# VHH binders against o26223, part 42

Target 1, 191 residues: o26223
Amino acid sequence: MKLLWTSQHIKVTVHIDGKVSKMDVLEAIKTRRSIRKYQDREVPEELIDKILDAAMCGPSAVDERPWHFIVVRNREMLEKIPEVHPYGAMVKDAPVAIIVCCDSSLEKIPGFWVQDCSIASQNILLAAHSLGLGAVWTGVYPLEDRVEGIRRLFSIPEHVIPFSVIPLGYPAENPGTRDLFDPDRIHLEKW
Below, E stands for the ipSAE of ESMFold2; O stands for the ipSAE of OpenDDE; V2 stands for 0.75 times the mean of E and O plus 0.25 times the DockQ between their complexes.

## First folded at step 3 (VHH)

Design g38 (framework vhh_7nfr_2)
Fold by ESMFold2-Fast, scan of step 3:
Formats: structure tokens, C-alpha cells, sequence
Structure g38 (fold): chain B 191 residues (1-191), chain A 126 residues (1-126)
């Protein structure tokens, strides 16, 4: 059904059966929320494979594709992440987490790996959402204590930099979507 | 489970000062960053300030810089907001919260899903 009338500047929206079984790209982007509460359900390897395939399809500077991924399902290891990541308490309750890493030996242009790994991280969040999972991006780089803590915990080599830890699972919470469009941030022709 | 209890609000005149407190329990307080957010009547939530677990990183909204100071006491599991030179525009319910992710901590994203306390009312009037 359509929105037929508005009053003043109040925005009204209509929803059609909540989430669709197959989201278009704009729907996925606009409805993705950070999810920190997970059901006690295993995530199939096939879904993780699809998520990581999407992560690797992101653009990278000069096609350097410096990303590597660690998939963590071991409960003992998940429970240790909060010891080295202050905002990672929800990770211990997740069935699985993905650690996004940069292999510096794959860099072609210094410094662009941050954008590359950010793109990979966002693709993981969107892919998870499109598959009916929830996820949240917990930041590691550029916080040196977190970088070294995660490195030590997962035996990450010196030439590899952990960038983000993304727990994911079937959501046990349903936050509403956000309306974040701000036309004051759009400048025409010049600042 | 995380529990947060705000206190210290009240009625003050413009130019006055208040000290807000947030008592935390149910989690390892010194492992988490903490934030203050506020909501004025008829407005959405506005991020005010954040402090990292070790007090090494502190951030303020432009509207409160130079007037407010965030602090924490990890021994007492308590977060503070010291508010000086209060203005009518500071009138709001103040909440303490734990940032949960990259978006909420680094961007001040207040509508991300976080743990919220009960709030404490601050009213600045002549």
C-alpha cells in the first residue's frame, strides 16, 4: 500500500510483510542494523562461504585485494576476544566471528589497505543481513592494543594486520531501521 | 546483564553547574568504553561525550566542548559528567550507555542498539 497523505513535515512509511525473502541492494543497505544478540544456532558453512565470497568481491586499490579472513567457531577462542577488545563482549555469545585482516605483502599502494578492508567488512555486514543473519563490526585497527591483542590471540603473523572482528549469527533482536538522510551534507557544484 | 543507573540531574539556573553519575553493574565496567547521550523534549537523541575503558581517548560533541568533562572511576564502576556553564539548550534527559561497535564509539551513533540506563533529567531555566 502507498502513503497517500502527510501532515505537516511528519514522515509516514508503509511496510509490506516486513523483510522480503530476497532483498534488493537498496533495501539491504537501508535496513541493515548492528546485531549484538544471537540465537543459540549454528551458522552453516555454506552461508559463511557466501559471505566471504561477497567480501572478496569489493573494489581494492590497484586491485591489490590484501584481505585475509579468519573464521572463528571455537567457543574458547570466542570467549577470549573480550579480554583484548573492550567493545567485543557480544562476541563470546556469537556462534561464529570473522576477523578481517590485511596481508601487507599484498599491498601495491601504501595505506590504501584500510579502505580495502573497510569495504570487505561492510560487504560482510550486508551479505550477512541479506542471508537472514545479524552481525556487527567491532573495530580493531588503528587501536594498537587491540591489534596486538588479536594478533597474539590468533597467532597472526607480523606482516598481517587484524582490521576488524565481526561476530555473526541468527538475530535474537530486531532493532528498527534508521532514517539518516541529511540534505545539509550534500553540496552542489562546490563546497 | 548490564545495568546502568543515572543520577545527579536537577533544576539549575543558566551558568550553573551539575555533576551527573552513572553507577554500572552486571559487567566488567573497566573493559568497556562509556558514553553520555541526551534527549531534549521533541528532539532525537544527541551524543554528548565518550570515554574509553582506560580514559586514554575522550571525545566531546561540539555543542559541549570546553564546558563538559567526562570522567570515570573504574574502582567504583562509575561514570561522571561534570557540566559547567549550563545553557537552556542543555535541558534534556541524560543517559549513560556502552558503545557496542565501530559505529557507536567512533561516530557517536546514538541510534545503534546499545545498553541504555533510566536517565536523569537536567533542566536549565532562569
Amino acid sequence: as target 1 above (191 residues)
Amino acid sequence: QVQLQESGGGLVQPGGSLRLSCAASGFTFDDYAMSWVRQAPGEGREWVSSISWNSGSIYYADSVKGRFTIARDNVKNTLYLLMDSLKSDDTAVYYCATPGDYESYLSGQTDAFDIWGQGTQVTVSS
Scores: ipSAE 0.000, ipTM 0.213, lowest interface PAE 11.5, mean pLDDT 81

Design g39 (framework vhh_7nfr_2)
Fold by ESMFold2-Fast, scan of step 3:
Structure g39 (fold): chain B 191 residues (1-191), chain A 125 residues (1-125)
Amino acid sequence: as target 1 above (191 residues)
Amino acid sequence: QVQLQESGGGLVQPGGSLRLSCAASGFTFDDYAMSWVRQAPGEGREWVSSISWNSGSIYYADSVKGRFTIARDNVKNTLYLLMDSLKSDDTAVYYCATYGDYESYLSQTDAFDIWGQGTQVTVSS
């Protein structure tokens, strides 16, 4: 008469941790493609925050972490990027772009900021892809005209070096995936 | 070895229609996304439309939405562009293209791998 039937009302919760709905790391690396065509659709700031968090998690020489990021959503500013970056025409059609910069005052070892900013740039591309977005790395450094053009356009101080411009958006193209594994580039034990 | 051969262009009056074809050979056509790009005299390349390897994803430039239809036949290794309500601004050489192995971070000019000579579309009276 009491509570001897309560076991019939016990719920069993299965925790899936979102694993079945998320791209694994190897899949993200293998299927990421440069995306240059975007839907006319806003990217939520929460996704940009996740991408920038991932960008700052890369390895850095002597842990100098010299990267700074400019997030550009202003349409007039996005439309001016192709004027100073000849191969950045797709940026004007993107809802947002991230400019990866090096603050040279944070540099602890000469020259390694290039690797640090490259790692940050690739993490942005992988994180964007894992979140259902498309992105492309458009090179700035070491091309002097592009560096100075971007610096002037975004009021970047002289001790900061713009490294890359990465437009992002929901993809409006699907180039497919690549099969690039080349065993002839792998040498065992010695060259 | 990779070859793309465009055909179906010609002279057409405004409001007319054309069907472009692209015959592909020398690669596994159904593993690749395919695109149409065009180039008017004295202008840069303009992307027109793209279709994924299985036709599951199709995209159009705003200038052609509602007027053009992209399609593919993976058995025949052929890409199509069905063009309706043609305008003088559609006058260009039309190329079929694929992305191949393009992942350059320096130049967007390599975004499309073009192996064919194109087909001329002229819209005039």
Scores: ipSAE 0.227, ipTM 0.646, lowest interface PAE 2.6, mean pLDDT 82

Design g4 (framework vhh_7nfr_2)
Fold by ESMFold2-Fast, scan of step 3:
Structure g4 (fold): chain B 191 residues (1-191), chain A 125 residues (1-125)
Amino acid sequence: as target 1 above (191 residues)
Amino acid sequence: QVQLQESGGGLVQPGGSLRLSCAASGFTFDDYAMSWVRQAPGEGREWVSSISWNSGSIYYADSVKGRFTIARDNVKNTLYLLMDSLKSDDTAVYYCATPGDYESYFSQTDAFDIWGQGTQVTVSS
């Protein structure tokens, strides 16, 4: 029988800027920042596996889970991404990037795959942060030139849509955290 | 406490028809979207169809579109799946489902809430 419960996943331990901290979910959400500068340091395959496991645990419309992932470590391929993605210059300097894709053959309800792949992308960012890594979401869909550029570069079939490119690595910058709570954006009962 | 009881399954020959029912209790049935989900032997769960609380919005999986019809009776608190032109690959346990406090068939879900034992549909000679 498959075990449905485990106590070893009740907490998170994170290395942030050389410092070890225990991070709860709210802290992870509030302290995650876009990181575009990376140390010249390998990201272990074990950590990529953990990040992708987290990516696949997101909610999806009618549980369609249309996401597929391409893991790119090849330096030559990473260096070609900025040629088809104008805001992806940092990707060439990352040790690894994950391309989040939608397999349209898995789509069960029209249009919601965008939200599904957004959730997968955010889970990658949060999981990376929780593991002491930094990452940034660079947008691909719905910009057709970027979609087709990435498709050609990675031999992605026509029924699969590249959604985002997420470079990641050990952070070489520390932008600090943000306090973005704005009570003026909360309306009680009516607008 | 949510309770869903599926019935109407059975053995049917290819090309045959069946009508599945799901009796709902323990929640305000006419406030929730409802879905049918199936699981074939050795496979994961597959979404089949969804219907909004007022029947104004209905969606089908491509594999069943044109052959299956989802319907609901809010007076009887019952969800239906009318299955025509059954194929051997429709063989599965069929479950009715609602994702928790879901108020719309367009809500994001972690998984469908399955509360009953399902009803077995076998399409074979």
Scores: ipSAE 0.005, ipTM 0.303, lowest interface PAE 13.3, mean pLDDT 82

Design g40 (framework vhh_7nfr_2; at its last look DockQ between E and O 0.01; V2 from the best seeds 0.00; counts 0 for: pae O 10.4 > 2, unsure alone 63.8 < 65, placed apart)
Fold by OpenDDE, look of step 4:
Structure g40 (fold): chain B 191 residues (1-191), chain A 125 residues (1-125)
Amino acid sequence: as target 1 above (191 residues)
Amino acid sequence: QVQLQESGGGLVQPGGSLRLSCAASGFTFDDYAMSWVRQAPGEGREWVSSISWNSGSIYYADSVKGRFTIARDNVKNTLYLLMDSLKSDDTAVYYCATPGDYESYLSQTYAFDIWGQGTQVTVSS
């Protein structure tokens, strides 16, 4: 017996051992979603390395590259993050999280570090997605309580500012696609 | 056009082993998750196993877990099912298939597109 379905064939992107993702950059950008549910599965170190490499490839003001990254796999520490981050509940369910930080001593121009770390954070999300992982950006800066909470929890020195916490894992959900294009936000030549 | 051709079935005694193969063509094989499903005489279709495009995610039905191993060779465009410790209840036509949608794939409850004729597996003493 042969059953013919009219459904689409499903492309599944997951961990790629030593392979280059077939997802192009526009596809990655357009299809990326915040993922807050993860499989009970470890993320290989190789993927984290690739993600961190991507995180460091973004531009920064005057090439200051002020970012540092804390990779957290310890279950106890992951479970403590929600205690200081009220919207970080999913972190306790992730096999790994990356904390993006700024070393203020590396700043060449004050204030641009927020843009720099944002670019790094977004690159983490895009890289993760392209590698078949799910991730979500949980904001730390500029909320003082979250900044201080994460700082204390991970013994981050005063001159280093935690910026974001990004849990990662193999996705256990698919929020679907969305169209976010808004022509009303586009102005030609003038406002 | 998508083509899937199953092979490797046969008659085997209980406790025996078989290796099924599925040759895929007509699409970019290494972009898609693949599955095995089976249908016994007089029974409905049963999901057996699934594997993601890069083998990063693998799932088994409870009935075959610990006995069957799904694998794929994306260079050869081939899906495999290694069946060990075969039981009479494993007797069925085995089909290579693709999952119907991504959400259902993640939940391990998805429809399948069946393209081939299947391969007969008979487990009998």
Scores: ipSAE 0.007, ipTM 0.273, lowest interface PAE 10.4, mean pLDDT 86
Fold by ESMFold2-Fast, scan of step 3:
Structure g40 (fold): chain B 191 residues (1-191), chain A 125 residues (1-125)
Amino acid sequence: as target 1 above (191 residues)
Amino acid sequence: QVQLQESGGGLVQPGGSLRLSCAASGFTFDDYAMSWVRQAPGEGREWVSSISWNSGSIYYADSVKGRFTIARDNVKNTLYLLMDSLKSDDTAVYYCATPGDYESYLSQTYAFDIWGQGTQVTVSS
């Protein structure tokens, strides 16, 4: 990593898995895969900070930015998540998880917080991938039992809604790249 | 190609026990989490249990906690489900499943791939 000039305009070279690499935006989007198997290796706090910075940079309805995040590293707490999210089995195998939440007191337009938190969740997945990590989005909202389970487990206030649980770590699997372009879903000028 | 062969089902009385096996081939078994799912007549698929690649993380549906035990043998490429204190509600075809190659954010259960015919478990007096 090197600084080229002031803190307001910093150019940084990122080291991924101990080596310099560069992934452009289109490559990151097209090669990101859900990763559910992780190495027994800690994720540095610096990388989590970069991921959360990226999460907060998404567009939001009327710029309400309702996002709050819980970073979970405690093994005992990670092991309790699958008890309230029965199909999120991979969370126990992850070194860290991020819970994306909506603070409803920040909501300016009813209902659009769901899209805002979806954007934040996807940005977490893309940022993690660009930094050499793997992650998967496990859905919480709108499943009422999961929402209330996560709320109770992490003492989340009533005005805050848990939206997704995203375990992440260094990937221990490589599922490859998908080819999903379907021109039949593109309509020119009209339906 | 992935192959999963379930066995060990049968007719058993309430309170009885059964041991299900799933023989896996065609993929690196010890690299993947494995699951058991079941389907009762006229009902949708229900997740039962999951086990991580190294057996370090094990999960159970609330309906089977304390009664069923999932285990794996990575040398033999075999997944097991030990079922104790069986109830009539446990009657179903049981399938072992691999995590699907799906980008589902709802749950890995919706991304589960079933490859075999399953094994029928009938709990009846």
Scores: ipSAE 0.318, ipTM 0.704, lowest interface PAE 1.5, mean pLDDT 84
Fold by ESMFold2, look of step 4:
Structure g40 (fold): chain B 191 residues (1-191), chain A 125 residues (1-125)
Amino acid sequence: as target 1 above (191 residues)
Amino acid sequence: QVQLQESGGGLVQPGGSLRLSCAASGFTFDDYAMSWVRQAPGEGREWVSSISWNSGSIYYADSVKGRFTIARDNVKNTLYLLMDSLKSDDTAVYYCATPGDYESYLSQTYAFDIWGQGTQVTVSS
């Protein structure tokens, strides 16, 4: 901390670390909730870019990074997603959705792409939350009808697997936070 | 106010049939997947069947597959369960339910926030 003084005018400036912090990462993790109601407000492209940058920062099995993302803003397409996703009705009301996909041709080790795309999906949720947006992960893989429905709707090729649909927008609800810590789930040294 | 009201239960012989209805009000019914869940006296709840908002995806518990048919009428805001070949094991209170506010990346059988009042189905000789 340093105060700056002038001979005629007193100015107070506080420099703590040289950067202005946004939301603390533990706060983001603890306060993020699934948001299924959104304001009628466009999400700027800049925020989507930041969210997808964060999605791609996740680790992956042997650094295979098998993910691809489809950004959907078209109203007619957003309204069609619930036709093939039984629990995705809120998508029709979202200003934008992100479809997380796996390109199986990028897979270096069989079967770990699910973990890879899960990490990317969670990073999308956290990044959206830290930017003042709300989102919800709606599952696609491994439900065969959902996978094929989304693939058909967005012309996704056969070697690319849609994993999740994540609608997002400025929240129009506040479900609050929950304390879900359960010590009975923790085992020291062995089961 | 969101409400679900079941009807159509009753007493039936083994091998018989019943048709359950669930009238929905206070929300946009065709935005939501719907489920039937049952509970025998003194037992936990058991998921029976689910149907997507547009009837495009339909799921059944193994215990009822081939005997029960779920359907919905989005014009009348009504969910149905057509129950055939009823067995004594089907005796329970039957509830319709829909997801509410919960944390899940995949809607699961018992992650419902909105429940009906239930209708009793009794299968006895």
Scores: ipSAE 0.046, ipTM 0.443, lowest interface PAE 5.3, mean pLDDT 84
ESMFold2 (binder alone), look of step 4: mean pLDDT 79; pTM 0.799

Design g5 (framework vhh_7nfr_2)
Fold by ESMFold2-Fast, scan of step 3:
Structure g5 (fold): chain B 191 residues (1-191), chain A 125 residues (1-125)
Amino acid sequence: as target 1 above (191 residues)
Amino acid sequence: QVQLQESGGGLVQPGGSLRLSCAASGFTFDDYAMSWVRQAPGEGREWVSSISWNSGSIYYADSVKGRFTIARDNVKNTLYLLMDSLKSDDTAVYYCATPGDYEGYLSQTDAFDIWGQGTQVTVSS
């Protein structure tokens, strides 16, 4: 499919390699699953661009939008991530990973960058799912060893904090849907 | 296709020891973090311990820290829980678990997938 985007100054045409699923927001949220097995198939750059656009559309405390993203496609680099991230073994088999980072120089209110980067990470997961891809959140911050390991591996400056690593690809597993609704966690008016 | 088979439970007196095993098949065991979770009668599931794919990262619930040791053998596709100084409060069905819908932080017990029947541990006279 061809998509034509227009702005005040620019017209952009994007060719999407693959089927774009039509699902509503609630369906996307409820059916997204962590995917750790990927097909041996490249993810088009156009889909990564759409995912990152969605990531940057999240709400942000005082509109600080402190997020930066590293897109990793180099197989040698992907294979090194499990060495510094104990729960990232699946990254070595992924065609691509996105590292979500916070530029602390953009922070306007102390501590809220964590929420901002969490929101961006969730948008990546949902956008990937809506585009027929699978992804998984792997946590980096606030685990000091993982933060420093990822920083060294990708030459990340000290004022930038790696927050999460999200490998993604076309899914090679289908875990099905989880039933997670628990009404006992809902309180009306008071605790 | 994922199969987890727990064993090693039994009746033991307070202060005793048990070694639980979990035999894994149907997936690439050495690519996954593994956990032990337990469920006492009338209680919800409680996370006990987790170990990363390479044993480089290990975590314990405060209730078992210093008494239990988690280990894995990636050649044998087996997860272990060595339980020392057992207390009556440790009475539960113990399950080994794969990561559920979320990976990274090990504080979410509902993020674990249970596949087997579990193994019963009873600490009493």
Scores: ipSAE 0.000, ipTM 0.347, lowest interface PAE 11.4, mean pLDDT 83

Design g6 (framework vhh_7nfr_2)
Fold by ESMFold2-Fast, scan of step 3:
Structure g6 (fold): chain B 191 residues (1-191), chain A 125 residues (1-125)
Amino acid sequence: as target 1 above (191 residues)
Amino acid sequence: QVQLQESGGGLVQPGGSLRLSCAASGFTFDDYAMSWVRQAPGEGREWVSSISWNSGSIYYADSVKGRFTIARDNVKNTLYLLMDSLKSDDTAVYYCATPGDYETYLSQTDAFDIWGQGTQVTVSS
């Protein structure tokens, strides 16, 4: 009578700060939580590089990979994000944020860039979690006022669309794990 | 056992035309979407065009739209790329590709599966 989904046969090993950390892929997916409170501690560039490497490894429509990333560490700029993003209050307290953007000149199939940038955003969240960091996805697209606010704030050109703002840092909260499995949402062979 | 064999490349002057062919075997060709991708020396793969299994959905990269035409013949298990008004920046090895995962439409995977050697297209005077 246990759930059929287990992680016992899958293991991922990650090197953090010269030490080996072990996190199962399913464990990472199931235990990732939105983190909005951060320690007053810098995130090393090495960890940001690993996160962005993981972000670029996601699937994309016809391999168009339209994502670009802005890494924001400047305190004054982080403090201005809540002025254009009503749900981005926590960004001003984060040591760093990543803005996920779509370069429309890289788009090969109309409209699929939204899915591509969603995949990149989720990979950032999972990679951050696997490296001992906390992060949260704050939505920008498709809300026109947020898109234009972020564009103006970071001098983003017209052919580039800001998609999400993801603050991250060492977590200063532990909300625990969610139990979200709902078998009523699984239909066998027909609706 | 998928096998793809590209042909039809060569040296052509700017403004010229070429017709590329891809002979497919070892799978049910008419059940798969097919694509053309290209790779210039030292660069990554660039998607060029895709066609669904029934030719009902066709897509082109902006760089080739209006100049290239993708077509397929499911009876002959052959994919085509008709290239008009060729430019120097079209110089690349051209590969026909299957989706990384089976799909009757365009692949949502992170890559295209390349099975053949490709065919070299060189556009220069």
Scores: ipSAE 0.000, ipTM 0.231, lowest interface PAE 15.3, mean pLDDT 83

Design g7 (framework vhh_7nfr_2)
Fold by ESMFold2-Fast, scan of step 3:
Structure g7 (fold): chain B 191 residues (1-191), chain A 125 residues (1-125)
Amino acid sequence: as target 1 above (191 residues)
Amino acid sequence: QVQLQESGGGLVQPGGSLRLSCAASGFTFDDYAMSWVRQAPGEGREWVSSISWNSGSIYYADSVKGRFTIARDNVKNTLYLLMDSLKSDDTAVYYCATPGDFESYLSQTDAFDIWGQGTQVTVSS
């Protein structure tokens, strides 16, 4: 980070060298990685709002849009998540987590809420990445012990199903980009 | 650089016991789940057991449940596998494993990276 003094009135302008750049959609998709290590730095509420706006813009079956979100910033609550999610240890070190939920009262077609909530979860990961944050999807549904553990911890009603827990923050690791293109998985005209 | 060094293997008769150790360095051992994986001659890799960073969650393959015990010592950066009631089918090279560089949304232990040479366990009379 560089600080520059500006003329006219004495001001300090903060510039971030090489960390903020416009990312197109293909670049975002190809360079997003699961991030499990976070800086000890607060994520502004404005960025969380942008991420949640993006999460709600996915397609949904019969446009049912059954998703609800719990935003967790409370340190004591974040520290309790690993007690009910055995692979959520990194959540205790994150500045914030989003819990993606399905409100079954909004369901218009049985079973498609899983795809709907998967789409919302992926949009959270992509939006976070595009904003310079790191995140990871930790699975909850369909593992009954995790579903009930998260439900109890966050006082989630019976008609609402916790789907995923997504910790996020400024990344403290850089695993690099994956090269996953496999032409053997592409079939022309028929299988 | 991640370093894992397995030890404690050897030749043992059916019904015998062995204790395997894995010395870890080059990463923050306390932050990661750890696993044991084995490979028998002519076979693919088989997952044996996993333990979370704090030992709060422990899982075993059905073939070893009740006979093997996984443990870790975060002060010593060491993973253990205590093997009782050994069978000829347990003959394999045993590797300790870290979670890989992977995109799993289910578990840190469902993808594994092997870094060491392993330790040979042979169960035979």
Scores: ipSAE 0.241, ipTM 0.652, lowest interface PAE 2.5, mean pLDDT 85

